# VH-VL binders against Uncharacterized protein mtre-1 (mtre-1): the designs that were tried, part 4

Target 1, 142 residues: Uncharacterized protein mtre-1 (mtre-1), of Caenorhabditis elegans (q09347)
Amino acid sequence: YHQYRELKCSTPTNSIRGGPDRAECHLVLKAEELETGRPVPTGLGCWQEDHDGEEREYCDIVCPKSHTVFISYIDQGHRACFNFITYQVEKRNDEHVLWRSGKCLNSTVNYRIGCKFDDPFETQFKSDNEIFAHLRARARRV
Below, E stands for the ipSAE of ESMFold2; O stands for the ipSAE of OpenDDE; V2 stands for 0.75 times the mean of E and O plus 0.25 times the DockQ between their complexes.

## First folded at step 1 (VH-VL)

Design r08 (framework fv_rilvegostomig_arm2; at its last look DockQ between E and O 0.04; V2 from the best seeds 0.00; counts 0 for: pae E 17.2 > 2, placed apart)
Fold by ESMFold2, look of step 2:
Structure r08 (fold): chain C 142 residues (1-142), chain A 121 residues (1-121), chain B 110 residues (1-110)
Amino acid sequence: as target 1 above (142 residues)
Amino acid sequence: QVQLVESGGGVVQPGRSLRLSCAASGFTFSYYAMHWVRQAPGKGLEWVAVISYDGSSKYYADSVKGRFTISRDNSKNTLYLQMNSLRAEDTAVYYCARDRETYFGYAMDVWGQGTTVTVSS
Amino acid sequence: QSVLTQPPSASGTPGQRVTISCSGSSSNIGSNSVNWYQQLPGTAPKLLIYSNYQRPSGVPDRFSGSQSGTSASLAISGLQSEDEADYFCAAWDDSLEGYVLGGGTQLTVL
C-alpha cells in the first residue's frame, strides 16, 4: 500500500542557492501521488538536533511502520542538497524522518516522497486529527 | 509583515447581534487555525472560539455556545465571529489570533490589536 | 473561577528572579502543552512561551518555562522595568474541548 508526501521548504526570499536565511518546511499528506494533498502547518513535526557538531533539522514525514521509503523527486535550482551529505531519510524506531544540514537548511527545495506499507495507512491513523495530534505530541517531548 | 486587523466592534443593546471581522495578511491564511479571545474591562483573557484551517472543526467556550458562530473565508483571508443574543457580560475587547498549527490548541503566536464591543442599554 | 489557577499578583526588584505559578488538572496541563502570554499595559497579548518552555523569536532567554505533573511555572531572571505586565498561562483542555487560561498575574517591578 502506498502513501505520498511532499516536503516543501522555502526561504523568505525563495533563495535556491543557499543563503543567510533558514528555510521553513511544511509537509503535505497525499494518498495519491498527483493530488493536491492536505497541508501540515509550517514547522510542525520538525525539530533541530546536533549531529557530530553539525546542526540538522529533522522532519517527521508520517510514514510509521513503512517498510520502504524513497524520495521520488527533488526540485531545486542550485544543488545545495546532496543525498547522504546534506540530507537523507532516516528510520527511527517505527518512524521515518528526513533531515537536512549545511547549505540545504538555507535553500528552497521540494521533496516528493513515497512510502510503502504492508497494511493500509488508515489502520494506523483514522483521521488527519490523529496525525496532527501525533506531531504535536512530538513537539512537547523536545 | 504578518498582521491581523479586527473590525466590526461597536455599542449595541442587549439581545442584538453583531458580526466581527479579522483581516489577515503577510502569511498563508489557509494553513492556520484561528481564534477569538476577549478581555472584559479590567479583567483577564477569556478564550472564545477556534476554527481549524479548513473550517471543518469549530470549538467554543461554554459561555458563548449556541450564541456565537466562528467562520472563515479563505479566499478573502478573513475570519468572522457572528455574535447573537448579546448580553452585558459580552462587553470586551475582542482579539483575533493565529494558532501556530493547522489544528487548534497549541499556541497563539500572532494577535490583532482588538475591536471593542460594548453591550449596554 | 479560571480553570487554571495563578496568583493574582507578583513583585520583584530589578535584577531579581521571579516565578509565576500555574495550577491545572490532568485534562489540561497534565495532558497538553502549557503556553504563556505577556500583556504589557495598553497592548495586545503576546506569546511569550509555548510548548512548556520554547521561546518565540525575539523573546529574551531570561524568560523560561517549566512543567511538572499538572502544574507549570514561568521564571523571569534579571528582572527589568519593562517586564511589568500581566502574565497568563494557557493550555488546551481535553475534557472541556476548549482552550483554558489562568486569571492572570499582575507583575510589578519595584
Scores: ipSAE 0.000, ipTM 0.516, lowest interface PAE 17.2, mean pLDDT 86
Fold by ESMFold2-Fast, scan of step 1:
Structure r08 (fold): chain C 142 residues (1-142), chain A 121 residues (1-121), chain B 110 residues (1-110)
Amino acid sequence: as target 1 above (142 residues)
Amino acid sequence: QVQLVESGGGVVQPGRSLRLSCAASGFTFSYYAMHWVRQAPGKGLEWVAVISYDGSSKYYADSVKGRFTISRDNSKNTLYLQMNSLRAEDTAVYYCARDRETYFGYAMDVWGQGTTVTVSS
Amino acid sequence: QSVLTQPPSASGTPGQRVTISCSGSSSNIGSNSVNWYQQLPGTAPKLLIYSNYQRPSGVPDRFSGSQSGTSASLAISGLQSEDEADYFCAAWDDSLEGYVLGGGTQLTVL
């Protein structure tokens, strides 16, 4: 099943740079069990590689605050596949103009974890605005 | 420190059963998918099974399907592998390994030292 | 044989660049990310590369991964004696519904 989430971008709470000690943020789904026992994503964060593993530290998605992230994911039971699409919504000449980047501008986030992801929007919609309207209509805010 | 410690290996006759345990410490065990991987003497690595963070989803290599059962007890920070109908081909060092992700990422970033299982007459 | 194909051995001299190939199919490498594991003699494996080209903290940048079509490669630049180990590629296989590994490549530093 293909599900959607809408999130606002944030800034990292800490920053590590350079060399083999560099921390990388990886997109991680936060999840809770439903009464049916199925995991349901309740949020997004990123995991920092410099954590020693005793407790995972999560940072928020790193991208401009002007952007909105939409997450699509497929729960296959044995794995969850997800894609995130970063949109900048700009009002220009009394019209909405949508910028689509497929990822946050300053993010190194790996959003396609453990499986092939087929982009469901490539053939269904003729414009980014149609995709945005579709995602907003279906998304749960997180 | 982050650590995985396997136990329960030994020498058993063909057709018998054996239960392996993997004790996790130094991290929140319930956040991670967990794997079993084996290595026969002088051979390469063979993936055996995976279990999701909550135990609801499990997958097995075809070579062990129907004979092995992976399970976990998050309250005890312990992963298990129940091995039934053992064959000589199951002789290997068995490693437990932590998946890098809560959902199955298949990148195993923490490994135990392994426990040896020898199936012989 | 293993589902993913690697050469059984590779060799190089200190300072050289060596590459280890890994060949699969559309159901594994062609559809899913490739991981690489390093195993030093007598030790448990260590994650070296994940998601085709990402390095875990503590892995030097002289190790790099790449993937194209149904194949992947591990490149080791500035080869050092401590790189002498077995190297394994791995990926999820959609048709087998299982994680598959290559047979391993024993790297010798001459």
Scores: ipSAE 0.006, ipTM 0.535, lowest interface PAE 13.0, mean pLDDT 70
Fold by OpenDDE, look of step 2:
Structure r08 (fold): chain C 142 residues (1-142), chain A 121 residues (1-121), chain B 110 residues (1-110)
Amino acid sequence: as target 1 above (142 residues)
Amino acid sequence: QVQLVESGGGVVQPGRSLRLSCAASGFTFSYYAMHWVRQAPGKGLEWVAVISYDGSSKYYADSVKGRFTISRDNSKNTLYLQMNSLRAEDTAVYYCARDRETYFGYAMDVWGQGTTVTVSS
Amino acid sequence: QSVLTQPPSASGTPGQRVTISCSGSSSNIGSNSVNWYQQLPGTAPKLLIYSNYQRPSGVPDRFSGSQSGTSASLAISGLQSEDEADYFCAAWDDSLEGYVLGGGTQLTVL
């Protein structure tokens, strides 16, 4: 079983240079990779962490219990994100997150993410509102 | 034990082609953008090109656009520079370098020893 | 010819403090951090300063970098004979979409 996500991160000026403005991200839930999808309210599901003096912003991509998560596409080829270490998909417990760091934090960028499951994703959540509630509960943006 | 080793340099006539290689070891090559930088004899450093970690994006200096192609094979931990339509002014020591990204900018934190390219008739 | 401008040469005696200037524009030094590279005679360049003022491991604290506006400066305190080398400033240029460097400064220790 497959699900897809789109993480859309944008600066106020839609800058791709990695300038002074932080990008704000929101998630789009998709059953198919190229469909329009269902947007998650902006500001939900992302938080900030410090790793050895390096700031990272994490976003829940809502693929719990997925055995395989992959980035299928990243648009625009931004210089700010030319290193893989500026963004990654990470598994935390049963959840999967995408984090960004460095100048990539201040760059407008869209990610397409694929998630593979052993069971239908629809069995994990009863509704999108339940997903949104889940994201609100864990999101802590400073 | 991070190391970059360039190879493929030599003497060629103007208009000919040459392919440089850079072998990486001691780090996860596929995680990093990579650069080529050259230095003409007795001259300063000139940036040539950069390629993203997965090879999906590339930038070139104006002086080499249309003639040089940067590429990589992550399965072989190798960076390449295909140089076509070589000119006398392309004569230089060519360095490969690992990219370092910071909050404020970009740097090259690891360099190879360089390989010499001489273009002369 | 270089996008960034450095003095071609600098000199000092052991123990002195020397500074090397680097001037650019809003699209490079004004928008991105400055890096400094040291190139000893007959060797490959080495990263000396990154992000305007940060030192990689192994670089002594007598090397320091500063940046203001579209200009940057490298300062070397307690000059030593082994500091004799070429020094290059560099920065990413958002307009050119490329890395730009200065012409280099040859530092002589008298």
Scores: ipSAE 0.256, ipTM 0.789, lowest interface PAE 1.8, mean pLDDT 92
ESMFold2 (binder alone), look of step 2: mean pLDDT 94; pTM 0.958

Design r09 (framework fv_rilvegostomig_arm2)
Fold by ESMFold2-Fast, scan of step 1:
Structure r09 (fold): chain C 142 residues (1-142), chain A 125 residues (1-125), chain B 110 residues (1-110)
Amino acid sequence: as target 1 above (142 residues)
Amino acid sequence: QVQLVESGGGVVQPGRSLRLSCAASGFTFSSYAMHWVRQAPGKGLEWVAVIWYDGSEKYYADSVKGRFTISRDNSKNTLYLQMNSLRAEDTAVYYCAKDRGYSLTYEGYYGMDVWGQGTTVTVSS
Amino acid sequence: QSVLTQPPSASGTPGQRVTISCSGSSSNIGTNTVNWYQQLPGTAPKLLIYSNNQRPSGVPDRFSGSQSGTSASLAISGLQSEDEADYFCAAYDDSLSGPVLGGGTQLTVL
């Protein structure tokens, strides 16, 4: 995940489907950055934070065989839904960054690790240009 | 209706200053980067400056660096261009334009989808 | 001068296909997408094509764009008298940290 621009986080806003702390983070990718031929780690950017005795796990998930980056936050042992940001990087001749969607994840299911998505909530999401998700302002690997 | 209206143009002598304004309506001004683009009489378009949606980043064409300052007031839906040390070569119609790139995905330039009608600046002695 | 190179003029007759070229370098068209602007006489520019080949709402499908390497092209099929205008290509330039534009092509419909 080190092949993309620095994550910039804002203070929490009134944005729809914020992350666990309702903060907005900007992650910008170019097709060129994902097409360098350099391997991008998959599932290796996880970190944990302690919230009043609860340990929460957050992960950057990169699909090594696609030009899609999925960033998700998984709360260990809790069934609450968490939003995530999905980016689709198209060919150079198309817009190189697309917002795909934000989705609620079950904290005990890691079905976003890898290149296949069998999300039953696909039917709830709008066009590729709709933004649903935000990231925690401080949620990154230490 | 999505609209941009420029104002503040006029005739000014070399070495003086002028401030242009651009009033935006019909869209969420605070969610988009804004540009200034100029066109000298009978010539093509020349990009002048850009400011990010929150005012955090600003970039300028080499021809105006150190002389022009771009700014915005999101509470008033207004974009500004402060032009100092004006030269004859700055004579042009100045357009403000909205970048089509939304704030959360913005990295520099995605195309200018809304333009004002322009305001004329003439630098002459 | 202009960083992107366009022919200064182009012409065609009604119903024909006209192509306008735009040449750049690796720091602009070679790494970033191309936009095209149409400027009718006495009016502000209008975004005609973005992301190399996408049309904004309201732009007829007879306008199309393409890009290959460090060059791009705007094609206008079924040419109409209303298409008589100046056309400008533009792309972000990584070395200049801002967009660059072509010098413009004046299209005359004969």
Scores: ipSAE 0.000, ipTM 0.519, lowest interface PAE 15.1, mean pLDDT 67

Design r11 (framework fv_rilvegostomig_arm2)
Fold by ESMFold2-Fast, scan of step 1:
Structure r11 (fold): chain C 142 residues (1-142), chain A 121 residues (1-121), chain B 110 residues (1-110)
Amino acid sequence: as target 1 above (142 residues)
Amino acid sequence: QVQLVESGGGVVQPGRSLRLSCAASGFSFSSYGMHWVRQAPGKGLEWVAVISYDGTYKYYADSVKGRFTISRDNSKNTLYLQMNSLRAEDTAVYYCAKSFDTYGYEPLDYWGQGTTVTVSS
Amino acid sequence: QSVLTQPPSASGTPGQRVTISCSGSSSNIGRNYVNWYQQLPGTAPKLLIYSNNQRPSGVPDRFSGSQSGTSASLAISGLQSEDEADYFCATWDDSLSAYVLGGGTQLTVL
């Protein structure tokens, strides 16, 4: 589980002309986590947030060496939206912010999630709901 | 440091084909969307095409749709633009640009120096 | 015609504040972030502002961006001669499935 101070994501927009849905995420880490010279924490975390009056569940995985964040977005457990997002690190108001904008992919077919480098975790899933169930089981729910 | 180096430009006759290349270094090329943007002499910037990090999503400006093809080879860290049925109005400096995100919907944070394509009239 | 509308030119005197407007629609600026690019004469463009109001490392804080509804603005305070350049706004357009740019604004420092 990540030692985030907060994670803020926009609501996904619907796909137009066959492209993926869009979401923007900002991840805030404590300055000390980056100042110690240790790698940015890698792990899985799940939690709930309210967006536009709807309760949604998020799970994420951070792969610091690839600068990639996988974010899973579940709407009432029935629809999943997930991204592999490239992130950048910026110091803002004495905090380190990892952020990126991207699109969310919805898929009912087999696909893979993986952290290469120091975390070789790779799993093929048949649906977005299966991804969520896997991440939820592996991560401590907040 | 991030570097993008375009090549393949030149002088060609109308109706001919040309292939542009963009060699990338200093970042994980396979993790980012990539764009081609052109600029005709004395004119503003015109977006040409984008390709997602894995090549699954491609979008084109209407002016080049059906004539140009964007592609990438992640094993070679190289972006391509295949330009067919060239017209005088395709005369421009062509820039390769890195997107800030994996799909290419966000800003172009690094640009190459450009390669010049001149289609003789 | 450009999808995003900018004035073709703008001017100011050293030390003053200049604002460059960018007008779009609900399918672009109304729902996506706006970026600004600066092109000095004879050079490739460079990213000046992203995500409406963020500055890349190395961009002076006298450059700022804003967005409201279907419009965006680039503000340059403390104008300097070195700011004389072409400025382009840009964003993604959902209806066109395209990255769209404004026609550019040529800024002259008087």
Scores: ipSAE 0.006, ipTM 0.536, lowest interface PAE 13.0, mean pLDDT 69

Design t03 (framework fv_tafolecimab; at its last look DockQ between E and O 0.10; V2 from the best seeds 0.00; counts 0 for: pae O 5.9 > 2, placed apart)
Fold by ESMFold2-Fast, scan of step 1:
Structure t03 (fold): chain C 142 residues (1-142), chain A 124 residues (1-124), chain B 106 residues (1-106)
Amino acid sequence: as target 1 above (142 residues)
Amino acid sequence: QLQLQESGPGLVKPSETLSLTCTVSGGSISSYSYYWSWIRQPPGKGLEWIGSIYHSGSTYYNPSLKSRVTISVDTSKNQFSLKLSSVTAADTAVYYCAREGDYTLFSGYAFDIWGQGTLVTVSS
Amino acid sequence: EIVLTQSPATLSLSPGERATLSCRASQSVGTYLAWYQQKPGQAPRLLIYDASKRATGIPARFSGSGSGTDFTLTISSLEPEDFAVYYCQQRYDWLTFGGGTKVEIK
């Protein structure tokens, strides 16, 4: 199975001067329908950090230079809450990533996570598949 | 809880360099979600943004001050610092350090946590 | 630079009254606008970000509205602790603050 649908990146229509570029990428994951009605997203390894009482989720994903990657999933409008998340990478030999325990955001918005900016690189990608494969490889590099 | 605290001399002579440090406690300055900023307020006047820094060392300065401003970050000490050169009486102000939200949070770069402020007087 | 003009400069009201504060930008700033409250001797406190979203811990009587060049901060019913100076701030082109509106007891 796969839960990711598409990596979508925006080109900024307006630039913010004296600050980060507004370009952003969304990796949309569709949750599996569960018989119990509790959606479970699947994706790359992620964890939750507390930002002054607000739960925010991050993945072990390196953003492309000048892009911010947001990973979200759509469960047809329902909030998702998790104890454990396991991601199976469909395009590789069986590879599982156990996400750190997660919690719902305190709103009615869909699950959303940020990304890290730690790895400067200048690689040019020809397609979303190439960019996604690159990010997946970097997230699992040890 | 995360707190910010300014420190440095409260009196600076005209033509010298004003130097302040902000110490971050209760959280990491190496957070990917935030910039760290300096804002000042002359007595009885409004707020003026000086500049911001990301933990990588990337800086953004107010164009009106850019020729005199240097902001630096020391992630090992969980601190960031301001140097403002060639000061005059017009630089007398309360100086605040603050945390600025990143675009990734969809918060629009608001300042959500502030230090208490430190008064710096420029006088001979 | 983008100039933010706040009006009125001073707003004299009694507890229980509704306060409406204006912030106008010299050019469009989208929704990249925040509101802060400052009491004498204290650092500013974030009230509203992204034009209309309340910061954590901010009472429901505070609301923000607007987009582009015209923004409003509304306090539905003033409490004694709400008498303070209020600043708007844009983050669309560099970063600038408005001149402030002082809300004082009548």
Scores: ipSAE 0.014, ipTM 0.549, lowest interface PAE 7.8, mean pLDDT 68
Fold by OpenDDE, look of step 2:
Parts: sequence; C-alpha cells; structure tokens
Structure t03 (fold): chain C 142 residues (1-142), chain A 124 residues (1-124), chain B 106 residues (1-106)
Amino acid sequence: as target 1 above (142 residues)
Amino acid sequence: QLQLQESGPGLVKPSETLSLTCTVSGGSISSYSYYWSWIRQPPGKGLEWIGSIYHSGSTYYNPSLKSRVTISVDTSKNQFSLKLSSVTAADTAVYYCAREGDYTLFSGYAFDIWGQGTLVTVSS
Amino acid sequence: EIVLTQSPATLSLSPGERATLSCRASQSVGTYLAWYQQKPGQAPRLLIYDASKRATGIPARFSGSGSGTDFTLTISSLEPEDFAVYYCQQRYDWLTFGGGTKVEIK
C-alpha cells in the first residue's frame, strides 16, 4: 500500500537561494503521487530542535509504521536543499520526519515523498481530523 | 434519520458554568468519520465554533475559548456535552450542536446536521 | 487566526435575479471552505462543501467556486425561499465563519 506526501516550504518572497526570511512549511496528504491532495493546516506537525549548535526544523510526514520512505522529487530551482547535510528523512520510533537545517530553513522548496505500508494507511487514522490532531500535538515552534 | 437535540438551562448567572447536552438519535455517535461540535450565535450576530469531540473522547477547541471550555462524550447515552466556565453577558447566545464530517463523506469538512439550537442567557 | 470577510454585507435583489456572494480569507484555506444558509429562527443549513461540492438535497441553482483565498457562492436565479443570511466557513486552520451576507428582497 502506498501513500504520498508533499512538504511545501515557502518564504514570503518565494526565494529559492535563501535569505533573511524563514520558510514556513505545510504538509499535503495524497493517496496518489500526482494528485492535488489534501493540505494540512499550516504550521502543524513541525518543530525546532538544536543539534550541536545547529538549528533544525523537523516536520512529521505522517507515515507511521511505514517500512519504506523515499523522496520521489525535490522541486527547487538551485537545489540548495538537496544535500543530506541540509535535509534528511529520519525515522524516530514508528514515525518518520523530515528535517531541514542551514540555508534550507530560509529557502522555498517542495519535497515529494512516498511511503509504503504493509496495511492500508486508513487503518491507522480514521479521519483527517485525527491526523490534524496528531500533528497539532507535535507542533512546537519557538 | 440522524437528529441532534440540545438541552440544558436557558438561564445562567455571571461567573457560573454553562452546561448543555446534545442527544443524538437515529444513529450512533460512535462513527469513525464524524466529530461532534458545539457552535454558538449571539443574538443578531454571526456564528462561532466552540469545539469538537470524537467518540473516543479526543477534543479540539477554539483557541479563544479553550481555557473555559470542556466537551465530553457519553457513548452509552449517545450524548455529548458542553461546559463553559466563568460566563459573562458576552456568552449569551443560541447554542447549536452539530455533526462535523471529514473528507471521506458527502458532507466534507463541514457541519451537515444541526440541532435546532437552544438559547442560553447570562443574567443576574 | 484565519479571518473570513464576506461581501457585500447586504445584497438586495428581486426574485429571478442572479446573486453573487464573496468570501475572502486572510490566508489560503485551500478548498476547505463551506457555505451555509440560515433563515430566521432556524439553524444553518449546509449548501456547499469543499468550495464547490453541493450538499445532498441542495438545488442546482446554488454553486460554489474558488480556492485559496477567494471564494464565491452563486445563486443563478433567486427563488422566494432563498432570501436569507449566508455564511462561509473554513476548516483549514481551526474553524471560523465569515460575518455573513444578508440576501434580502428588493
């Protein structure tokens, strides 16, 4: 079983190279890779952490218990955020998150993500409201 | 067909707690695709969402009212309730209970079934 | 908080005329936008959900359009029973309603 996600991060000026403005991200839930999808309320499911003096922003991509998570596409002009040093998909327990750091925090970028499951995703969440509630519980921005 | 009905005192004194119950008939509140919501409308004014609850007890509230609002559910009675503490005259309104759908339903992310509403007046 | 601004506040029209109601969001709400009709002494009635989908039992003369920040409810030809207050509502970031548009008979 497959699900797809799109993490859309944008600065006020839609700058790709970065700048003084912090990008704000929101998640889009998709059953099919190329569909428009269902947007999650902006800011939900993302939080900040400090790692050895480096600021990282983590976002839950809502693929719990997925055995396979992959980036299918990165939509950005100068590819400033395509390096694993500035972004990465990480598994934490049964959950998957995507974090960004450095120049990627102030860059407009869209990540297209695929998730594979052993069971239908609908068995984990019965409604989008449950997904939103899950993400709200993790939303902690400084 | 599913119906919702509000019940509770129509008069509450300032600083006290407003308490209402919504009784669901013609169907179970223990459905996967629905939240159960409270919405209010001051006389002659617009609508304000108060909060919603899932049959499991999971809630989310209007941030402006969160500190004063408690919503609960009793699946055995097929009811859900609203408590609003520390009321003032500003809380005078018609209070509606409503069913909130999700994207998988023909109602989408909207309130497709409403109670008739009950007027609650805050007065000394 | 996402603020929904409805315009005009009051719309005076005659039966048979076309009504166009606007709802503007302070931020993008995608298509998480619904429209309701409310008559005096009654609860709101769902007309449109997901910006453009007509609820069950709603006449074809009602239609919704838009995405992002700008939405429109259109009544192609007003019937006498259509004179009421209309509210838009977003469910993208929490839940908020617009201030309403009163459609009254000219």
Scores: ipSAE 0.016, ipTM 0.674, lowest interface PAE 5.9, mean pLDDT 90
Fold by ESMFold2, look of step 2:
Structure t03 (fold): chain C 142 residues (1-142), chain A 124 residues (1-124), chain B 106 residues (1-106)
Amino acid sequence: as target 1 above (142 residues)
Amino acid sequence: QLQLQESGPGLVKPSETLSLTCTVSGGSISSYSYYWSWIRQPPGKGLEWIGSIYHSGSTYYNPSLKSRVTISVDTSKNQFSLKLSSVTAADTAVYYCAREGDYTLFSGYAFDIWGQGTLVTVSS
Amino acid sequence: EIVLTQSPATLSLSPGERATLSCRASQSVGTYLAWYQQKPGQAPRLLIYDASKRATGIPARFSGSGSGTDFTLTISSLEPEDFAVYYCQQRYDWLTFGGGTKVEIK
């Protein structure tokens, strides 16, 4: 069973090379790869942590208990976001998060993400409100 | 400019179903960034959120009302609707439809455009 | 359920005075709090979102502050059109509104 996500991050001026402004991200929920999807409010499900003296912003991508998570495409003009260096999908227990750091934090970038499940996603969340409540409990905007 | 307009009967008998329609004009209900909501206000009292719907049909409802509420959307008519079953005098209120968003901004939980409201009275 | 308690229930002031309205949440809502103005016979109007950000077209005399459980709406100098009822609203959990504060002319 498949679910799709986009994580859309943008600065006020759509800077692509790590400008002065922090990008703001919102998650897009998609049941089918090619649908437009529906947005989660900006910042919901994202938080900051310090990792070895470097700030990271983590965003829950709402793929709990997924056995396979992959980034199918990353849309960025100038390469400020490097896999394993300034971004990565990371598994925490049964949850998956995408983190960004360095110049990637201040760059416009969009991720297309796929998630594969053993059971239909709807067995975990019956409505968007359950998804949003999950994300609110996960992190608070700071 | 986008506008919302409630329509439906102003008088409903007890135990029957309250049915309202909100018509969106000056814009599309199929907007990516917005959910569409029903909110009510009993006369002289405060506001109560009833529920919200996305144009794809995804809904979420106030848990205190969930067992009696159905919200639906008809994108071809640019409309969304409310049905509230088994009404009593306690359901007498001004009913508003509202736009919830923009979800691509930090305002995604706020109601930035409201209809004028329609009074629905539940009376024998 | 998160209960929002607004105080005072009624605030009697004259034009030109500063109004300070309180909204307290029964548990933390972060900054997921909005403020609305409602005049008699009209729908509410969004004033403030994300605790402190003014909605489009809202005059600078309106400001919001707070986070967590304690929030304040301030109107720095009341205009005649500002005498209305004000509601706070949270969306950290199930969406709820406060009971309202009526700002009335002295």
Scores: ipSAE 0.106, ipTM 0.727, lowest interface PAE 5.6, mean pLDDT 87
ESMFold2 (binder alone), look of step 2: mean pLDDT 91; pTM 0.936

Design t04 (framework fv_tafolecimab)
Fold by ESMFold2-Fast, scan of step 1:
Structure t04 (fold): chain C 142 residues (1-142), chain A 124 residues (1-124), chain B 106 residues (1-106)
Amino acid sequence: as target 1 above (142 residues)
Amino acid sequence: QLQLQESGPGLVKPSETLSLTCTVSGGSISTSSYYWSWIRQPPGKGLEWIGSIDYSGSTYYNPSLKSRVTISVDTSKNQFSLKLSSVTAADTAVYYCARQSYDILSGYEYFDYWGQGTLVTVSS
Amino acid sequence: EIVLTQSPATLSLSPGERATLSCRASQSIDSYLAWYQQKPGQAPRLLIYDASNRATGIPARFSGSGSGTDFTLTISSLEPEDFAVYYCQQRSNYPTFGGGTKVEIK
């Protein structure tokens, strides 16, 4: 089992929002990490596998199947949010594989003042390059 | 700018139902990123969380008050309300409405915007 | 369920002095603790979240520390506007608050 970065995770008891079966894992990035050619820190990465027309993505981020992974960053001391990425852990042939799907919560107000999300919508990323470009664009705009 | 304002009767008789409304202005109550909460403070004492509601109407109540509390939301009026049944003198308090922000970086929730509070006295 | 005990109940100090406030939880709450300031006749104001992170707009003289069951709020040099009641709050379970510490002028 490959685990390169341990996330900070909450349980349903740590969040009123979470409810009985909801739990969350969080990864905090620094703004400077998004201004380089590699917008995520060392130890993070994803690759794709094509299985009969389905794309599967393995990531260095490990999160239990019951948890949702949130990736965020700090800009000028204020917390800013990204598209939510949901990971599901699948065990296959004694190896853990993560399924990834993108979710986008769009802020309608100045999100440099904190995490404000309105008008959520579904966003799907096709590759690491697309999601990294998205993270870089958000870091530069806030 | 976001503002929260409590309203409702300042006097309630024992055994009756306490009813308060919070009006939100300068922001939408229909967002999925926030919960909307009621917190009270008896005169000269500390704070007690009563309960919270999200944009979809899902409620979470303080277990000690759960049998007496109902919180509801009216997104068309940008309001949420508290009903506390069978009141006694122990329910005399300043009642605050507040926004509960979700900190996505850590999963922590905290109360970042508060109404000014309204005193409710339970007396005959 | 989770009880927070704040001490001292009252702290009498002069402007310019350091204030140290304690909050103890009845069970481990990791770092899921916030601090609030409340002035007479006003609603509480968020100061610190996650034990040690300052909220937006909060002066650097306010700092928080601790984890598990023992937490501290420190005001490095009291300003006149800092004389108020301070409450801690946990998020490890349903929100509960401490009984408060009143920081008053000596």
Scores: ipSAE 0.000, ipTM 0.500, lowest interface PAE 12.7, mean pLDDT 67

